# Ledger of designs, part 43: VH-VL binders against Protein LST7 (LST7)

Target 1, 242 residues: Protein LST7 (LST7), of Saccharomyces cerevisiae (p53237)
Amino acid sequence: MSSTVISLAHFCDKHGPRIISVTQSAEKGTLGEELLVPDYPTESYCESCLLQFPEESTRSMRCFIEDVPFITTQYSSIRYQLLNSIIKRAFSEETMIYDNMPFIFFDDLRGLNLVIGFKLYDENARGNERRYCFILTVDSRSHDDSMKMLSEHWNFIIGGFDKMIAYIKNIHKSEFLGKNKTVENNLETLNNNAFIGSYLRANKSKFGRNLVSLTDDKFLFVRIHKWNSFLLHTVMNENKLP
Key: E = the ipSAE of ESMFold2; O = the ipSAE of OpenDDE; V2 = 0.75 times the mean of E and O plus 0.25 times the DockQ between their complexes.

## First folded at step 18 (VH-VL; framework fv_anetumab)

Design n3 (from k5 with light chain K54R; at its last look DockQ between E and O 0.61; V2 from the best seeds 0.74)
Fold by ESMFold2, look of step 18:
Structure n3 (fold): chain C 242 residues (1-242), chain A 119 residues (1-119), chain B 111 residues (1-111)
Amino acid sequence: as target 1 above (242 residues)
Amino acid sequence: QVELVQSGAEVKKPGESLKISCKGSGYPFTDYWIGWVRQAPGKGLEWMGIIYPGDSDTRYSPSFQGQVTISADKSISTAYLQWSSLKASDTAMYYCARQPYEFGWFDPWGQGTLVTVSS
Amino acid sequence: DIALTQPASVSGSPGQSITISCTGTSSDVGTYNYVSWYQQHPGKAPKLMIYEVRKRPSGVSNRFSGSKSGNTASLTISGLQAEDEADYYCSSYTDSDTLVVFGGGTKLTVL
């Protein structure tokens, strides 16, 4: 089992910091079944917090790269408490300003964490935006060893996160423009009814939205799973330091 | 003009029930948590629990779990704190306050409801 | 109950600066930046003065500032005025089922 994991988290309007997904690896040559969580209660999760695969009953995804299993779940039975602590710290850091600029923090309980925050526009969110981050976590108490690994892989990790963030932002922009183009056309047809004034003055309803809905991409979390697995595999395969 | 207005002071005997209220105005009531905070006479502040009026999701501090019930009626923008059987030790000022997320800061506060329980 | 530790009282003269401390642990103040400060005048509800360690809500004087170092958060009041005489409470998120805890409170006396 790898000491390095990748998480996707957001700042939920209702809950505050919540993890959406975590990608972990298991020992090479195993099936990684100890990391699969196919049945866990999600009834209390809000729409924006939910990890959603194309088959609605699916709660975990697994792939193999060179006999190493990689598993993505929302809930990690072995790291749940740790990861929740990490995201609560990460979103509270003054350097979390959502400008795609990475930052790091380290302590002996939470290990080394590399964070990139980003935002998506959404009129259904408080403040008209939803806040997210990707986090690479090295679950180690050795600051020097963790920093050495990070420095050796800095450009690769940052570039990998930047590519996934850019992809998400691009398909979100396409979905947003498509929906708002339809709304713009409807507004133009209603010009003569004074309804436009009431519509433009009203606040939008606030409710949680899943990242799948924001992008109109039912495979989004499959893509995130595969990309994060690739990133982890590359870091593990090139870095065999103790 | 965000405001929380609480129900008036109460004088009760041990064993009686009580339900006090907190009405919100000037903001979307269902989109924020309402927390309850106790302050015993001459003592500090104690967080009791919270409710999200939009879906009635309710959390309690372990110290108050099973001792009080927190509820809300979103149709009238009102949250409630209630006891099934009051004790003399329940004598305190009770505040409601708005929280932006389940462990967020408290702003604004209601004016408080003084509950006095004496035989 | 695990509470944040504050001094019972602090005093200062008009025009001075004073600091009120709020000491927690690595399970709260030491790790997270979810510290808030509240002012409570006698007979009145608490008022939010500082949130997220150093942020001021609209309408709060810039004489009030917040900081933290290690496991201790601090509220500093500069240019002390008679109206600052009140009780002050800190609060923080904690790694516990309680989620939010308050300090014991500090009575500020303006001499």
Scores: ipSAE 0.775, ipTM 0.891, lowest interface PAE 0.9, mean pLDDT 86
Fold by OpenDDE, look of step 18:
Structure n3 (fold): chain C 242 residues (1-242), chain A 119 residues (1-119), chain B 111 residues (1-111)
Amino acid sequence: as target 1 above (242 residues)
Amino acid sequence: QVELVQSGAEVKKPGESLKISCKGSGYPFTDYWIGWVRQAPGKGLEWMGIIYPGDSDTRYSPSFQGQVTISADKSISTAYLQWSSLKASDTAMYYCARQPYEFGWFDPWGQGTLVTVSS
Amino acid sequence: DIALTQPASVSGSPGQSITISCTGTSSDVGTYNYVSWYQQHPGKAPKLMIYEVRKRPSGVSNRFSGSKSGNTASLTISGLQAEDEADYYCSSYTDSDTLVVFGGGTKLTVL
């Protein structure tokens, strides 16, 4: 199994830090079926946490790049607990900012993690914002090896995440402006503003919205899957960590 | 103003059933968790469990799993803590408190409900 | 049972600064910044003083501050006042089946 995975996580108004999706690779020449049906605890996910594919019955996605299977699921069959710990730590970090600035943390249990956060304005969310992050996890006990790999592919990895985030923000903006033409000039400001303390006080009822709803792109998670798969394949093909 | 108001003090005998309540006001009751915390006389705070009134999602501390039942009625913005059979060791102050997310902080707190179980 | 360790008691004179420690493990305080502090006066419900290690709710005096180093979180009260005499409890998220754990509490006496 691949020592490197890419996750999309968000800070849920109900649950706190939660995984939306995880992209993993299996061994070359296999089908990666062990990753398609994750064994995960019976934890509840709300509407905001939902991984949604165009076909409603589909809960996972698989593709092959050079005979390597890549699978995206909402849960990791093998790394569920670890990833949950990782995202909880990520969102608690003081360096967690939502302007696409990457931060890194490492420990012997969780490996090396690269995190990039971003926010989307949503009046139906607590604090009028949805918070997300992409996480590249290198599950290695070797800090040096992990950092070397990351350094060698830094521009590629960061560029990839930046493109994904930019795409999400752009389509979200288009969707938002389509509904609210008068607020065009304020959207960027709204997305970048941290509403400190507003999370504590909500006077109006809020409800969950997932990324497909926010962007009106039913293929969004397909795109993310493809991008993540490509990113993982490139990084792993050039530098495999034991 | 956000407020949690709990039901009044209870005096019970061992073996009796009990249900105490916590009513929220001043905020959307369905959008926040309600946690229950026990404090025995002269002792510290103990986390018991939490419920999300919006969908009745519930989590228990292992120490209290099967010992109590946490429920909620969102139509009247009320959470409940109940025992099927009380023990003398259940004598304590019980607090409800609001949580923004599953393992978030508690704010505000109810005023507490004193439960006394004695033969 | 997972527990956070607090000193049983601390004392200080008016105007002084005191610190209350809360020691956990790498499965709670040591890894995550989800530590909260509560003040409880006799016969009263607890009151949130600090959340997420160092954040202060609206209405809480700026004399109260929080920090963390390693597995130990700390509550500092500066300019100690008579009204600060109370029990103080820390709490934290944990990786265990017990999502939230409390410390044993610290009695603060103002001399």
Scores: ipSAE 0.847, ipTM 0.919, lowest interface PAE 0.6, mean pLDDT 89
ESMFold2 (binder alone), look of step 18: mean pLDDT 93; pTM 0.946
ESMFold2, look of step 19: ipSAE 0.770; ipTM 0.892
ESMFold2 (binder alone), look of step 19: mean pLDDT 93; pTM 0.946
OpenDDE, look of step 19: ipSAE 0.790; ipTM 0.888

Design n4 (from k5 with light chain K55N; at its last look DockQ between E and O 0.57; V2 from the best seeds 0.73)
Fold by OpenDDE, look of step 18:
Structure n4 (fold): chain C 242 residues (1-242), chain A 119 residues (1-119), chain B 111 residues (1-111)
Amino acid sequence: as target 1 above (242 residues)
Amino acid sequence: QVELVQSGAEVKKPGESLKISCKGSGYPFTDYWIGWVRQAPGKGLEWMGIIYPGDSDTRYSPSFQGQVTISADKSISTAYLQWSSLKASDTAMYYCARQPYEFGWFDPWGQGTLVTVSS
Amino acid sequence: DIALTQPASVSGSPGQSITISCTGTSSDVGTYNYVSWYQQHPGKAPKLMIYEVKNRPSGVSNRFSGSKSGNTASLTISGLQAEDEADYYCSSYTDSDTLVVFGGGTKLTVL
């Protein structure tokens, strides 16, 4: 069965393209237990890749909307390879994906993918920036059906992602300004600068920082989970793909 | 300036052990991957594996898995490639090179270490 | 062994433009823009010429350019010079257990 998932990914200074979180839905009336216990790959994640919930022992989040379970994990046991490939492809695209402009690609293996990228300034990162993207994946071999779904919910989906990105940027800005009041005028410019190839020029020691650290919002991933769940639920209920 | 300097040429016999080194300078050694590439005489480049010196995360090509060991000492900014038992077929030039991420490009390269294994 | 396919040799006269192809599959070159090109002179270490299909590192001549179409990446050298005579290798990320793969190499002769 065709499924729709939402992923948050980033370009890790160590690993390259990596998944931070994936939000999936299970069958109505179930608990979605199969999604709560994903098989983790042997590959290691660093601090910047970390999915962090307020409870340190929590590695996943579940909620129910109209008896449909929605689960967010860092890994997807069902679609790990596929999502990994999708993310790698997304970050390899020639078009600038960090200006909040949607990018779409489709193939028979990876389905339809909508990508929206954004950047956050961080002096502890290569190039002084962290790169992220939200990805809506419609796991369908039907291009037409997938596109129809996307088109029918375009404004809703894009609006949702825009709100999430705006929220992240705003709280990041607040956190940054709280620490660096003198840089207020340059923050937008810094966030929009693309440093292609800058990874080779870094001579200072850098280290990983996750989104919770960057935003000082320990509930950030809870919020993202809720937003993603709501988006998925709305899209799936109004237009179910076979 | 970013530079990788490798240890000198080695002449060994089959069955002997060997450890060659690659020392990085001019950049934070712990923040970049180091890859090893083999080039047999008159042949092309072969990816062997990579290591992240910051945490010693290591990846091997299937062709070299179990055949060699890649390690690093971050305290002296040095990566290593070692054999427990050399074969004549291990005769080759071995290069280390810096990678920005796990499957990124190689830049710069070390000057190479020639390993000759003969009876 | 997984390898990218390159022509064994190419030749050109000074001032000409030549192109070296690197053909992979949908699991490497065809899907991802993680292709690199390296120049290697005899007895020397490889040198990065192009990364991520088309990006040129600092210090590399603008005579070198990269492109990709389908499963084939290409390195173009314009205004061929004697110093360009070398072996050229392409590389790409792969979806296989071999994260990085190299092409077989192309010997460029300047006539």
Scores: ipSAE 0.818, ipTM 0.901, lowest interface PAE 0.7, mean pLDDT 89
Fold by ESMFold2, look of step 18:
Structure n4 (fold): chain C 242 residues (1-242), chain A 119 residues (1-119), chain B 111 residues (1-111)
Amino acid sequence: as target 1 above (242 residues)
Amino acid sequence: QVELVQSGAEVKKPGESLKISCKGSGYPFTDYWIGWVRQAPGKGLEWMGIIYPGDSDTRYSPSFQGQVTISADKSISTAYLQWSSLKASDTAMYYCARQPYEFGWFDPWGQGTLVTVSS
Amino acid sequence: DIALTQPASVSGSPGQSITISCTGTSSDVGTYNYVSWYQQHPGKAPKLMIYEVKNRPSGVSNRFSGSKSGNTASLTISGLQAEDEADYYCSSYTDSDTLVVFGGGTKLTVL
């Protein structure tokens, strides 16, 4: 099992920082079954916080790269407390400015963390925006070894996150333009009949809360799983941490 | 204007029940937490717990778990704090306050409800 | 109950700058930037002065500023005025099961 993990998190309007997904690897040659999560009711998760795969019953996504299993789940059974602490720190950092500028923090408890924040427009969110970040975590007490790994892979890691964020923003922009046209039509209807506008507002309150809905891409988390798995595998394969 | 208005002062005897209220206005009441904070006479502030009126999700400080009930009626934008059986040690000022997220800052505060429990 | 540590009192003369400290641990103030400060005049509800360490709400004088170093957050009041005389409380998120913890309060006296 690798000490390096990738998280996707957001700042939930209700909860504050929450993890949406975690991608982890297991030992080469195993099936990684210890990283899979059991079935659970989704009532404990708000819609914006929920990891959503195309098949409703799927709670874990697994793939193999050169016999190394990579698993993406809503939470990490192994690192739950650690990762929750990390995101609460990350979203509170002054350097979290959501302009795709990466930043790093380290401490003895949380290891070395590389963070890139981004925003998506959502009229149903407080401030009309939802705040997200990708975090690569090296869960190691060796600051020098962790920093060496990050410095050697810096351009690759940042480039990978930039591509993932650009894809998400681009497909969200396409869905946002569709919603703007719908809102424009609804606004004209609202001006003509306030009663009809009340019904449209009720239906509108449920749109755009989950990343799948914000992008209209039911495979979004499958793509994120594949991107994160490739990124982790490359970092582990080219410069395996001791 | 965002405002929280609390019910009036109460004078009670030990063993009596009590329910005090906090009515919110000027903002989407169901989209923010309402927290309750206790201040004994001449003492500091103690966080008691919170409720999210939109879904009634309720959390208590361990010090107050089982001692009070926090509830809300979103149809009238009102949160409640209630005791089944008051004790003299419950004498305090009780504030409600809005929180933007689960552990966020408190703004605005209600004016406070003084509860006096005489033995 | 794990409380943030504040001095019991602080005093200053009009026009001076004063600082009130709020000391926690690496489980709260030392790691996270979720510190807020509240002013409470006698008989009144608390008022938010600073949130998230250094952010000032609309309507709060720029004489009030916040900062943090290590495990200690600070509220600084410049150009001290008579109406600043009040109790001041800090609060913070903490890693424990308690979501929010308050400091014990500091009585500011304007001489």
Scores: ipSAE 0.804, ipTM 0.904, lowest interface PAE 0.7, mean pLDDT 86
ESMFold2 (binder alone), look of step 18: mean pLDDT 93; pTM 0.949
ESMFold2, look of step 20: ipSAE 0.802; ipTM 0.901
ESMFold2 (binder alone), look of step 20: mean pLDDT 93; pTM 0.948
OpenDDE, look of step 20: ipSAE 0.774; ipTM 0.878

Design n5 (from m3 with light chain Y31F; at its last look DockQ between E and O 0.46; V2 from the best seeds 0.69)
Fold by OpenDDE, look of step 18:
Formats: C-alpha cells, structure tokens, sequence
Structure n5 (fold): chain C 242 residues (1-242), chain A 119 residues (1-119), chain B 111 residues (1-111)
C-alpha cells in the first residue's frame, strides 16, 4: 500500500471540500489494478468536481516509472474516508492561505499532510473564485519519520507543487485574458481576494466549472498526473516509510 | 430578501401519510441546499437530511434514513418532507433551512411546521 | 457517533459577558472550523448567530463572537441583554455516519 499520496482538492460551491483527484502508487511489478476502481463510487460530484481526461470515457490514468505503477483517480479505492477527512480539515484551517504558502498538519488518524492552496478567478463561482489545494499525505503514525521524509525532500516537493500551481494559474490567466482583455491588471488581485461571506450572496445564479474548462487545457489532468507520479516516485524511491 | 415559507400546522393520526412543504424565495433555489430539522416538544434540534434542488441530490441522517422522504420541485422553488406512515413519536416542529454547501450552516430558517400525531 | 456537548444552562446579569461551550467527543477527529451557532427564542425558529467558528452574519450584533480551542468551540456574548435570553445550539458537520450534528442546546438566562 502506498504510504504517500498526492491529492488535488477544491472547495465546491455545492459540496464544500471535495477531492478532484488522487494520485497513488502501487507495488512495484504490479499493474495497480486495485487502485483503478474506487470503492465508493456513490460519492456525488458536479461539473466543478470533475476529473476530466482527454478521452471522456476515461476516469483514471496509469503510468509506470521504473516498474512502479502510478494511478490517478477521482476517489481513492483504499483511503477514501481518510482523504475525505483530510481535505475537510485542510479547507477548514484558519491558516489555510491561497498564495502557495505551505500548510502542514499532523494527527494520528490523518498522518502528515502538506497543503498548498491557490485560487482562480471565476465569475460563475460564488465569490467569483474557485479554491483549490494540493495535498501531500504521508500516511504514517510516526510524526518524526514523516517529518524527516518531508524535510529531506522539502525543496523538491514544494518546487513541484509551485510549478504545477504556476502552470495552472498561467494558462488560466491566458484563457481569461483571451476573453476579457480589459481586466489584465486586476486578475492577480482578483485571484488573491479573501473569501469573506461570499456564500451568503445569492444575487445571481452560478454554475460549476472544472479546471479543464477554466484553463482550456484538456490535458491538464494528464499533466498533473505526470507531475504527481514523478513527485511520488522520487520521494518514495529515496525514502520509504514503514 | 431571502425567505423560506413552510406549510401550515398538521394534525394527524398514527398510520396516516403526510407531506409538508418549504418554499424558497429571494435567491436561486437550485443553487443552495435545503435542510430539514426536527425539534420535538421541549427538546433540541435534530438534523434529518438535506436536498440540493438543482439535481435532487439528497442526504439523510442515519436516524431518519428510510423513515422520511425529502424531495424538491425546483419549478416552484419548493422542498418537501414526507412520511408514509406517521407515528406518535413524529410529533414535533419541523424546520427547513437553507445552507450554502453540503455541510454548511443553515440560514435562513423557515418559520417551522408543527406536526401533531395523536390517536 | 460524534456528539456535541453543551452545558444545559448558563446565566448572567445584564452587562456581563458569558460563554457557552460546545465540545466534541474525545473520539471525534474534530469539527474543524465548520461550527455554527444558533439562537432560538421560545416559539421561534432558530437564527444563525455564528458560522465557521467565528464569522458573524450580517445583522447579528457584534456582541456575539465565536472561538475554538482544541475540541471546544465557544460562543461569547458580551454586554448581556435581556433579549439574549434564549436557547443556543451549536452544530457542525462530522466525518462519521452522522453528517450534521447539533449540540444539546444551552438555555441562557439573563438575571
């Protein structure tokens, strides 16, 4: 079982904290089939929650790095409840910020979690923003061991997440500016606006938009999968936790 | 102004069916959840379940699963709570309330519907 | 099952500050920052006073404030007034089978 996973989550206007994707590793030399099908397919999702691959019928992605399978799905087949709890906590923390500042928390149940949040402007969202976070979860009962691993790979992990977030923000910006040329100077400000009471505003109907739509990159989740797989492989290969 | 208006008080006998309503106004009805909360006489608040009228996604408390049915008609901005067979223990005030997301807070609340079940 | 525990009653004199606690069970993984507080006068529907632990809705007096420490959320009412006499309920989502839970309620008496 993978002791470390990477999740992409968002705060859905409908659902609250929700997982968009989880990248997991399986045992070396296997196909990782157990990770392809989630155990809890009944969880509700909406357009905003959608994990979308270029092939519309595809709901998961698999790749191999040095004979280790890496699988990305919308739900974890092994740790569904755990990850759900983790993302709920992540989005509930007062220290959660959306400027790429890492947030770390640990407990005996959820293990060690590194969270990096970011926002994207969207007029079709409540508060005119979509909130996301990447989460690295080290499923270990040992705080010290988990922290050691994290510390040893800190720059690599943070750099990886920063790269992904930067990419997403940049392509989103390009897409947005393509449609709204007059707001170029305000986009960054809009993305960094504090979410205060936006859910209490009900003047206009809103609708869901997923990251593919927001970025106009149909390969976005493929890229995220590849990045996550690479990150996991590097971290797991160099330091395996019991 | 955002408002939830519930149907009037009901007096029923055990075994009878009942459907009470909650009508929302002043906001996009399809974009917010509606929750139902029971309050027995002199008792506290009990969460029953919630529905998203936009797609009729519904969640129930385990205590109320199978005991009641929550539904909605988005065309008239109305949510429903219904019983197939009432029991004396169903005597209570029932509130509907709006919530911004699946597990968010409730605001505003309806005025409540008193249901009395007695032989 | 996760339960939220409130004191059955609290009392205070006009002008005083009182605090109502809401504590999750020890087995609770925590209700994080999704705690809300509701005021209910006799014969009336509940009214949202605090959401997300400390946020106050528009129209709610600034005398009402919320905080959290560990597994205990608190509602503080400063400058207690006669009109504050009511029942107060905390609520939160749970990671258990119970998706949303209310506390048992606290009766506030203004002396």
Amino acid sequence: as target 1 above (242 residues)
Amino acid sequence: QVELVQSGAEVKKPGESLKISCKGSGYPFTDYWIGWVRQAPGKGLEWMGIIYPGDSDTRYSPSFQGQVTISADKSISTAYLQWSSLKASDTAMYYCARQPYEFGWFDPWGQGTLVTVSS
Amino acid sequence: DIALTQPASVSGSPGQSITISCTGTSSDVGFYNYVSWYQQHPGKAPKLMIYEVKKRPSGVSNRFSGSKSGNTASLTISGLQAEDEADYYCSSYTDSDTLVVFGGGTKLTVL
Scores: ipSAE 0.806, ipTM 0.894, lowest interface PAE 0.6, mean pLDDT 87
Fold by ESMFold2, look of step 18:
Structure n5 (fold): chain C 242 residues (1-242), chain A 119 residues (1-119), chain B 111 residues (1-111)
Amino acid sequence: as target 1 above (242 residues)
Amino acid sequence: QVELVQSGAEVKKPGESLKISCKGSGYPFTDYWIGWVRQAPGKGLEWMGIIYPGDSDTRYSPSFQGQVTISADKSISTAYLQWSSLKASDTAMYYCARQPYEFGWFDPWGQGTLVTVSS
Amino acid sequence: DIALTQPASVSGSPGQSITISCTGTSSDVGFYNYVSWYQQHPGKAPKLMIYEVKKRPSGVSNRFSGSKSGNTASLTISGLQAEDEADYYCSSYTDSDTLVVFGGGTKLTVL
């Protein structure tokens, strides 16, 4: 039977493609506890790769829409290797150009995948930018059934991703412009004293790498969870697969 | 210019220890992986493992696990490949190379260190 | 370990177009787009020529191009020159603990 998930991934400077979050549904009327992941220490995770909820001990987020549980976690215990494989291909696709233009790919094992990439400026990242994507995965061996679902929901799915991406870009842009004014003032002073400037650049990396830090929004991943849950629920509620 | 400079050729006997080095310059050394690649005489390239000098995160190919030690000293921008007890079959050219991420391409390469192990 | 299959040797005349193949599986070359190509002159370190199937680093001639079809990646050298005579290795990410695997190498001879 087909299942549908939404992933957020990025291209980590250390690891390459990594999943940040995956949103899944469980059966209506259940609590979905089988999809929750135990708390785990964060010291072993790269900060840019980490799913970060406001409570540091929280590693899973759950909500309910019409008695359907939706869970967001760092990794899927059910589809871990499959989703890791999907993002590694997605970021290497020629059509991944990070301009909100969606593309799809299909594989008999990994299903049908709808991908939208975007970039954020980050002076602490290689090349001063971080690359992200949202991926809708229809985990079905039936290419025709998956394509039918996608075609019926295309405008809704793309519009939904575009709205979340626009939100992220807009709050990042506001924070970047404010930070950039302050940094530019300090940089002008430090340009007149290059030694001090190089010291400040060396100390920036830690704080600007996570999406929470890039947007100054400690609830960012809660918002992503809720939005992705809404998108999934709408697609699944209207989807009539065998 | 980004550059990797390796230590010089070594001639050793079986059972001796050896530590060869790879010094990086022209880039932020702690922000890239250093990989080690072996090339036996007249043979192809073999990936041995990698290290991320920023946190010493180290990974080995299964073929080389337990055979060598990969390490780094980030204070002097240097990575190392080390044997506790050399074998004649360790005779090879050993390259270090920079990788942009865990499984990325290799660019640039060091000039290589020829290790010869014979009685 | 998993190995990528390359022909042992290829040859061509100056000005000719030559192609070197690199065949893997659906767990590496066939699925992913993380194929790289390296040129190695005798006694020298390898040099990156192509990464991510078809991307060319700065300073590499546009006579070198990469492509992929199914489980086989290809390096094509157009306008063959004497300086192109070298060993060529492909590499790929793979779904294994090895992470990166090389092909056996192809000796290109310019006749």
Scores: ipSAE 0.716, ipTM 0.868, lowest interface PAE 1.0, mean pLDDT 84
ESMFold2 (binder alone), look of step 18: mean pLDDT 90; pTM 0.930

